# Designs tried in a protein design chat: VH-VL binders against NAD kinase (nadK). Part 223

Target 1, 268 residues: NAD kinase (nadK), of Syntrophomonas wolfei subsp. wolfei (q0aze0)
Amino acid sequence: MKIILVNNRFKENTEKKAQEIAGQLSALNVEVIIDNGLDEPYAGTVDFIMVLGGDGTMLRAARRYGQRAIPVLGVNMGTVGFLSNIEINELAEYLPLILREEYSLEARMMLEVAVFQQQSLLTRVFCLNELLLRSNSPRMLSFALEISGQKLEPYRGDGLIVSTTTGSTAYSLSAGGPIADPQLDAFIVTPVASHIINKRPLVVSPEREISLHLLEEREAIIGIDGQIKMDFGAENRVLIKRAPHPLLMVNLKAKPFFTSIDRSLQRQ
Key: E = the ipSAE of ESMFold2; O = the ipSAE of OpenDDE; V2 = 0.75 times the mean of E and O plus 0.25 times the DockQ between their complexes.

## First folded at step 15 (VH-VL)

Design KK5 (from EE17 with heavy chain Y104S F107S; framework fv_oberotatug; at its last look DockQ between E and O 0.79; V2 from the best seeds 0.00; counts 0 for: pae E 4.2 > 2)
Fold by ESMFold2, look of step 15:
Structure KK5 (fold): chain C 268 residues (1-268), chain A 123 residues (1-123), chain B 107 residues (1-107)
Amino acid sequence: as target 1 above (268 residues)
Amino acid sequence: EVQLVESGGGLVKPGGSLRLSCAASGFTFSNAWMSWVRQAPGKGLEWVGRIKSKMDGGTTNYAAPVQGRFTISRDDSKNTLYLQMNSLKTEDTAVYYCTTVPKSGKSLAFDIWGQGTLVTVSS
Amino acid sequence: DVQMTQSPSSLSASVGDRVTITCRASQSISRYLSWYQQRPGKAPNLLIYKASNLESGVPSRFSGSGSGTDFTLTISTLQPEDFATYYCQQSYERPWTFGQGTKVEIK
């Protein structure tokens, strides 16, 4: 069996723990590749991905490996989040199930984001939470949203979020979008500080194609999962679709999504 | 109302074949892991094999005594689990139960059981 | 393979008695242990999973305890309907194996 251990090179405790776990797995004849973010993603065949850290580390793993149909387990290292399944102190208990493939999978929709200059593809990236279009200056943006060729009235404001249901608890929530069940496939389109009063969040079928472009020259950026930034100008268009493959999240421990949200909300 | 109903049991001679069916209702069969467990008359319980859902890879695992002779399959459109038994031996005489295996949270226990179907292998 | 040994093989008890059944694994299985009840002529049903958790609908007079190699099923106040054979089963390592059973007879 071959496993990628994903960690964050800027958090020393996760790097040391990744090395310790790699040693334990190697002693069990498991081949281990450590991905701390410095090198290119491992390109060879692997059976399983273990993410050591919080939601941010999981987002990077999803972007790097999510289209490869490899099971991904989130292991929480102390930071409370939405994307871990087990805690690090429980790993020994669950390791027999991992090694024997005694786990189930939960599919999480991902976005495919393609950025164009005119009609030429500049880049394609995948994300788990959201794409953010935002102003990179004090001025508001004027931009157009099309959904499967249907042109909405122009937007004016600080920007727009297109998220998955998994991303509904991230930036989309802060901007006024709804909390969505992450097992649903949908886009959630949430305006950011809209100047146009009647622009409300939209929940959109995953079969739709979403297109964005600026209506006037402004300094703008596209943000991906809050971790990647790309310049975006009047010559660009972005096309957003459901990614060909969902992220396959490993489910070892029953963690009811809606119960955990209630507890968090009750604490204000 | 969750229910598992086995059928297809009967008398068969050694070396023969038999196919058991398990009709499922009251839950989302296509999401479930399914198992067969058998019990020889007057004896204890013995795990036979398990099939995962297609989402989880659809893989099968078998106990050593039946490996290579028995095949577990499923038809999600008919909510039906199957056990194809070939090269039957007198030692395969048992009541055969279909069961569910929870994907998480119950330590791979067998939580839902059918009523069973009797297979008798005798000359 | 992990071998599961139950004790006793059978017992006779009166309604109202406290009954204890023991299950020992041939190696540590952590808490990957479940208990089943099988009434005469019926299919087994799950009582306890992960050593100590009651399955939904199981009366609170049933309880489980233990970890590692030694596990116990307790019936605090035996009822007439508890006449049955009880099985433990490990799910730590394939093949998943059962104990030989403990037959509980009501005096």
Scores: ipSAE 0.334, ipTM 0.721, lowest interface PAE 4.2, mean pLDDT 90
Fold by OpenDDE, look of step 15:
Structure KK5 (fold): chain C 268 residues (1-268), chain A 123 residues (1-123), chain B 107 residues (1-107)
Amino acid sequence: as target 1 above (268 residues)
Amino acid sequence: EVQLVESGGGLVKPGGSLRLSCAASGFTFSNAWMSWVRQAPGKGLEWVGRIKSKMDGGTTNYAAPVQGRFTISRDDSKNTLYLQMNSLKTEDTAVYYCTTVPKSGKSLAFDIWGQGTLVTVSS
Amino acid sequence: DVQMTQSPSSLSASVGDRVTITCRASQSISRYLSWYQQRPGKAPNLLIYKASNLESGVPSRFSGSGSGTDFTLTISTLQPEDFATYYCQQSYERPWTFGQGTKVEIK
């Protein structure tokens, strides 16, 4: 078995823990690759990804490895979030199940985000939470939203979020989006400070495609999972689809999403 | 009410084949890992094999004595688990139970059992 | 394969007695041990999972303990309905294996 340990290089405790766990796994004849984000994603074949840290680390791991259809386990290290399954002190308890592949998976839809400069593809990324289009100035944006070829009325506001159901409890929530069952596949399109009062979020089928472009010569930014930022202008368009593969989140420990959501959200 | 009901058991000659069914109700079958466990007359329990849910890959594993002869499958649209038994041997004579394997929380214990169906392999 | 050995194979007890059954694994199985009760002519019922967790609906007189290789099922006060055969089962690794069973008989 080969495992990638993903940690946060900026968090010393996760670094140390990764080394420790690597040693333990090595002693069990498990090959371990540590990914602290400094280098390119490991290109070799692996059987399992263990993410040490919080939601941010998971999001990074998902972007780096999610398209590879590898089981990903979130191991929380004292933070509050939605994407970790077990606590670090529980790892030893569940390790046998991991090693024997006796674990359940929870498929989480990811976004495929393609950003274009006219007809040229600038970048394509897969992300777990959301794409954000946001003004890079105090001025509102005017932008066009198209869903499966259906052109909606132009949006005017600070921006727009296209989120997965997983991301529904992230920035989309802060922007007034609905809380979605993470087991549901859907896009959530949430306006950010729309000029139209009470502009409603849209819940969109994962079978559809979403495109965005600006209707004015203004500078905006594209944000992905709150971690990647890129400039976005009038010559750009973004196409959002369901990723070809979901993130396969390992479910070792049952987490009651709905019964714990209030507490979790209050701690965010 | 959660229920598993086995059927298909009976008398078969050595070398014969038999297909057992397990009808599930009262829970989301498609999400459940399932196992077959058998018990020879007057003997203990023996794990036969396991099948994961489709979402978890639907993979199967078998005990060595039945490997290559038995096949576990499922039809989620019918909430039914199957055990195809080929090349049956006298030592396969047993009551066959279908069981659920909880996805999480119970460390792969068998928490729900059917009442079993008797398979007798005899000349 | 992990071999599970129960002790004793059978025992006689009276209602109200404290009964202890042990299960030994041929190798460490951590806490991946379950206990089952099987009454005559009936299917097994899960009693304990993960060594010490009581299954829902199971009377509190049943308890499990142990880790590694040695495990114990205890019935604090034997009831008439407790006369049955008890099995331990490891789920640490495939093939999942059962103990040979312990028959609790009425004295």
Scores: ipSAE 0.663, ipTM 0.864, lowest interface PAE 1.0, mean pLDDT 94
ESMFold2 (binder alone), look of step 15: mean pLDDT 93; pTM 0.950

Design KK6 (from EE17 with heavy chain W33S, light chain Y32S; framework fv_oberotatug; at its last look DockQ between E and O 0.01; V2 from the best seeds 0.00; counts 0 for: sugar tag NAS H31, pae E 5.5 > 2, placed apart)
Fold by ESMFold2, look of step 15:
Structure KK6 (fold): chain C 268 residues (1-268), chain A 123 residues (1-123), chain B 107 residues (1-107)
Amino acid sequence: as target 1 above (268 residues)
Amino acid sequence: EVQLVESGGGLVKPGGSLRLSCAASGFTFSNASMSWVRQAPGKGLEWVGRIKSKMDGGTTNYAAPVQGRFTISRDDSKNTLYLQMNSLKTEDTAVYYCTTVPKYGKFLAFDIWGQGTLVTVSS
Amino acid sequence: DVQMTQSPSSLSASVGDRVTITCRASQSISRSLSWYQQRPGKAPNLLIYKASNLESGVPSRFSGSGSGTDFTLTISTLQPEDFATYYCQQSYERPWTFGQGTKVEIK
């Protein structure tokens, strides 16, 4: 059996723990590849991905490996997030189930983001939470949103978020979007500081294609999962679709989403 | 109420075939891993085989005595688990139970059981 | 294959007695052990999972303990309805196997 251990190279505790776990797995004749973010994603075949850390580390793992249909387990090493399933101190208890492949899976929709300059594809990236279009200056943006060829009235404001249901609790929420059940497949389109009163958040079928482009020359940025940044100008457009494959998240424990959200909102 | 109801048992000659059904209700069958367990009259319990949900790969596993003779399948549109039993032997005589294997948290314990259906293999 | 050995094979006890049933695995199974009760003519039902966790609706007089190879089911104060056969079962390694059973008879 071959496992990727994903950790955050900038958090010393996760690096040390990854080495300890790799040693334990090697003693059980399990081949381990450590991905701390320094090298290119491992390209070979693997059976399982274990993410050691919080939601940010899971987001990186999803971007790197989410299109490969490999089971991914989030292991919390500190502050509990929405994407971890078990705690690090529980790993020994659940390891026999992992090694025997006795676990269940939950599919989480991902976005496919393609950025063009005129007619040419510049880049394609996948993300778990959201794409953010925002101004890169004090000036507001004027931009067009198209949904499956349907051109909406122009937007004017600080930007726009296109998120998955998983991303509904991330930046989309802060911008006024709804909390969505991550078991649903949908786009959530959330304006950021819109000057157009009629621009409310939209929930959109995952079968739609979403296109964005600027209507004026402005300095803008697209952000991916809050971790990747690209310059975006009037010569660019971005096309957003449901990714070909969902992230396959491993469930070893029940994690009640709704009670977790309720408690989190009470503490705000 | 969560319920599993087996059917299809009966008397069969050695070498014959039977198909057992297990009708499920009260839970999301398509997400469940399902198992068959049998018990010969006056004897203990013996695991027969397991099928995972389609999302989890749909794989089947069998105990050695039935490997190659029994086939587990499922029809999620009908909430039904099946056991196709071929080349039956007298030692296959047993009450056959369908069970659930929990998605998580119970370490693959068999938490829900049907009431069983009797299969008798006799000349 | 993991072999599960229960002891005793049968016992007789009075209402109110403390009853202990043991189960030994031929290799470590961690905590992947469950206990079932089967009353005469009835389907088995789950009592204990993960070695020591009580299934919903199971009376607190039942308890389980152990890890690795040695496991115990205890009935602290035997009741008339506890007349049954008890099975341990490992789910660590396929084929998943049961102990041979322990019949508890009440006078």
Scores: ipSAE 0.205, ipTM 0.679, lowest interface PAE 5.5, mean pLDDT 89
Fold by OpenDDE, look of step 15:
Structure KK6 (fold): chain C 268 residues (1-268), chain A 123 residues (1-123), chain B 107 residues (1-107)
Amino acid sequence: as target 1 above (268 residues)
Amino acid sequence: EVQLVESGGGLVKPGGSLRLSCAASGFTFSNASMSWVRQAPGKGLEWVGRIKSKMDGGTTNYAAPVQGRFTISRDDSKNTLYLQMNSLKTEDTAVYYCTTVPKYGKFLAFDIWGQGTLVTVSS
Amino acid sequence: DVQMTQSPSSLSASVGDRVTITCRASQSISRSLSWYQQRPGKAPNLLIYKASNLESGVPSRFSGSGSGTDFTLTISTLQPEDFATYYCQQSYERPWTFGQGTKVEIK
């Protein structure tokens, strides 16, 4: 068995723990690769990904490895979030199950985000939570939203979020989006500070495509999972689709989503 | 360390062919869009063409002066970019640079360059 | 094709001088402009992207401005290592094109 341990190099405790766990796994004849985000993603084949940290680390891991259809386990290390399945102090208990591959998987839809300049693809990213289009100034943006070729009325406001159901409890929620069942596949399109007071979020089929572009010569920012930032101008457009592969999240421990929402949100 | 190293340049007669290589290291080559840029002696820079990453479709685009004569390809298993130059002309004489564009933020700006390899087309 | 015209083609300056180089596009390219520095016998280095974003590691004495058709590269206080040829490049549409270059020489 070969495992990638993903941690956050900026959090010393996660790095130390990664080394410790690596040692333990090595003693059990498990090959371990540690990914602290400093280097490029490991290109070799692996059987399992263990994410040590919080939601942020999981999001990074998802972007780095999610397209590879590898089981990903979130191990929480003292943070509050939605993406960890077990606590670090529980790892020893569940390690035998991991090694025997006695766990269930939950498929979580990811976004495929493509940013263009004219007809030229600039970059393509897979992400677990959301794409954010946001003004880079105190002025509102005017931008066009198209859903599967259907042109909606122009949006005016600070920005727009296109989120997965997983991401519904992230920035989308803060912007007034609905909480979605993670077992659903859907896009959530949430306006950010729209000039239309009652502009409502849209729940969109994962079979559709979403495109955004600015209607004015303004500078904006594309944000991905709150971690990647890109400049975005009138010459650019973004296309959002369902990623071809979901993130395979490992379920070792039952974690009731709906009963934990209030508690989790209050701690954030 | 991110590095691009061009090779394969040399002297060739008009109508001849030459294949340039660019060895990449220090980054995930397979995820990068790569370009060739050339510079005639004492002249400015000229974009030659680009090849996208496999995940982005792997498509190629060329400047008009080299369209139909030059072919850009890549071998991701070897982290190598290629420029096949056919039907070479004297005006193709230049230092040829391998370049890459960063994945995030720096839209279509060439942030990494090789040292270049000189191609001389002369009778 | 989008034509990029730099001005001047060359200039002489002294260490400590403020240097300004202009790049004009034949059509609007929004902010899709990059600036490069090339020292003799060396490969170009990226200085500015998206008209005004400073590349990591580039000294703050370099700055870029402009949008649409007119762009400017400014060196606030010229240093000895800044004597080089500078190029603008548009990436608004293919083919991607460069300016003819501006050679900054020592006075």
Scores: ipSAE 0.052, ipTM 0.683, lowest interface PAE 3.4, mean pLDDT 91
ESMFold2 (binder alone), look of step 15: mean pLDDT 93; pTM 0.949

## First folded at step 16 (VH-VL)

Design LL1 (from JJ8 with heavy chain S56D; framework fv_patritumab; at its last look DockQ between E and O 0.92; V2 from the best seeds 0.00; counts 0 for: pae E 2.1 > 2)
Fold by ESMFold2, look of step 16:
Structure LL1 (fold): chain C 268 residues (1-268), chain A 121 residues (1-121), chain B 113 residues (1-113)
Amino acid sequence: as target 1 above (268 residues)
Amino acid sequence: QVQLQQWGAGLLKPSETLSLTCAVYGGSFSGYYWSWIRQPPGKGLEWIGEIYHEGDTNYNPSLKSRVTISVETSKNQFSLKLSSVTAADTAVYYCAREGLLHWTPYGMDVWGRGTLVTVSS
Amino acid sequence: DIEMTQSPDSLAVSLGERATINCRSSQSVLYRSYNKNYLAWYQQNPGQPPKLLIYWASTRESGVPDRFSGSGSGTDFTLTISSLQAEDVAVYYCQQYYTTPRTFGQGTKVEIK
């Protein structure tokens, strides 16, 4: 059995704990690859991914490995968030189940984001929570939203969020979007400080393609899961689709979304 | 590894339509842009255009009025048609993959062997 | 269009010596958000298709010998063959993939002196 341990090298508690867990797993003849964020993602095949940390570390793991259809377990090492399943002090209890592959999986939709220079692809990135289009200056943006080729009336304001249902409890919520059941596949399109009346949040079929571009020259950015930032200008366009594969989240411990929603929203 | 096999008629008369097909073996067709490039004898390389696996195209403006690139995803194939050929269209024609690493473009990493197309004067 | 200009047009180098080819683009091919230059180098032997050598200006493609290296950023780029071998006699092309149309340099023929 080969496992990736994902941690954040800039959070000392996760780095130390990853080394300890790797030692314990190695003693059980489990091959361990540590991904502390320093190197490129491991390219070989693995059986399981264990994420040591909070929602932010899970978001990085999802971007790096989510399209490989490999089980991913969130192990909380601090404040409980929306993406961890067990706490670090419970790992020993659940480790036998992990090794015997006795767990269920919950699929979480991801976004596929393609950024273009005019018609030329610059990059493609995947995310679990959201894409944010935002002004990178004091000035408002004027931008176009197209859904499957259907051009909506222009937007004017601070920006726009396109999130998954998993991301509905992240930045989208702060901007006035609805809380969505993460078992649903959908886009949630939430304006940020819109100056145009009737620009309410939209819930959109996952089969749609969402396109964004600026209608006038402004400094803007595209943010991905709050962790990747890309300059975005009048010559750029971004296309957003449902990613080919969902993130496969491991469920070892019951974590009902609706009964825990207030606790999870108090995270920080 | 990924291989491109190309075929089509190699001898044409002026005003005919050039038609070439490229098939993809040993790798994924989906998720890539697929290009046609030509090289007149003794001269440099000219990009003709590209197609995404879903059918979206980009063409060299110098050829746009005469070029059609098509895809048949179920067969892992894409094709080039160039209408109204003249002797100036005599060249070796290549198909190629626009490569991706960690979903970021890195140039044309796989090429077909080329097809010489001669247009009689 | 982004024009790509190579220099020199031809280059004769003694076996085992260094060969240097320059490529200049009319516009920057740097994607600043990733700090990557969308520039590639290809080798073409007679009667064969081009072969990718270098991508992102300085990264060697798998299987390319260490004697090949690329450098430069923005608009000025260099391909270096540190110790020319007989099999390196070919035409070399730079190419940008930052925008469409994709454009190639005119080529540099490398010969043994």
Scores: ipSAE 0.619, ipTM 0.847, lowest interface PAE 2.1, mean pLDDT 90
Fold by OpenDDE, look of step 16:
Structure LL1 (fold): chain C 268 residues (1-268), chain A 121 residues (1-121), chain B 113 residues (1-113)
Amino acid sequence: as target 1 above (268 residues)
Amino acid sequence: QVQLQQWGAGLLKPSETLSLTCAVYGGSFSGYYWSWIRQPPGKGLEWIGEIYHEGDTNYNPSLKSRVTISVETSKNQFSLKLSSVTAADTAVYYCAREGLLHWTPYGMDVWGRGTLVTVSS
Amino acid sequence: DIEMTQSPDSLAVSLGERATINCRSSQSVLYRSYNKNYLAWYQQNPGQPPKLLIYWASTRESGVPDRFSGSGSGTDFTLTISSLQAEDVAVYYCQQYYTTPRTFGQGTKVEIK
């Protein structure tokens, strides 16, 4: 068995713990790779991904490795979040199950975000939570939203969020989006401070395609999961689809979503 | 290792339609843009157009009115049609893949061996 | 369209000596968000398809000898062969893949002096 440990490169305690866990796994004849902010994602094959940290670390791991259809376990290290399954102090208890592959998997839809220079592809990104289009100035943006080729009325506001159901409890929620069942596949399109008061969020089929482009010669920002920032101008277009592969999240321990949603959301 | 094999008629008369096919072996067809490039004898390279595995196409404006690129995903193949050929269309035609590193294009990393197409009366 | 212009058209260099090819684009091919230049260099031998040598202006493709290097940013780029070998005799092309249509330089023929 080969396991990759993804820790928070900005938190030394997670690095130390990753080293410790790596030693333990090595003693059990498990091959271990540590991704502590590698310049490039590890290119070799792995059987299991263990994420040490919080939701932010999970989001990074998902972007780096989620498209490989590898089981991903979130191990929380004292943070509040929605994406970890077990606590770090529980790892020893569940390690035998991990090694025996005795766990269930929950498939979470990811976004496929393609950024274009006119018709030329610049890059693609797969992400677990959301894409954010926002103004790079205090002025409102004017942009075009198309869903499956249907052109909506021009949008005016600070920005727009396209989120997965997983991401519904992230920035989309703060912007007034609905809370979605993470077992549901759907896009959530949430306006950010729309010029139109009470502009409603849209719940969109994962089979559809979402396109965005600016209607003015201004600079905007594309944000991915609140961690990646890209410039977005009038000559750019973004295309959002369901990723071809979901993130396979490991369930070692049952965690009720709806029964704890009020408590969890109030803490953030 | 990814390989491209291409085939089609190599001799045409003026006004006929050039038809070439490229097949992808040893790798994923999905997720990539696939291009056609031509090179007249003793001259440089000209990009003809590209197609995404889902069917989206981009053509060189200089050839757009005569070019059609299509894809058959079930066979991992894509094709080129160039109508109303003239002697100026005589060239070696290449199919190629635009490679991706971390889903970012970095160049045409895989090429077919080329097909010489001669237009002659 | 982005026009690509190479210089010189032909270059004769002694074995073991440095060969330098320049390429200029009519507009910038720098993707600022990633700080990557969407510029590639190809080597083509007679009767063969082009072979990718350098991508993102300065990164060598796998298997390419260390004597090949790319430099430059924005609109001005350079391919350098630090020590010309006999097998390096070929035509070299620069290419931008920042916008469509994709465009190539006119090519530079490298020969042994």
Scores: ipSAE 0.917, ipTM 0.966, lowest interface PAE 0.5, mean pLDDT 95
ESMFold2 (binder alone), look of step 16: mean pLDDT 93; pTM 0.957

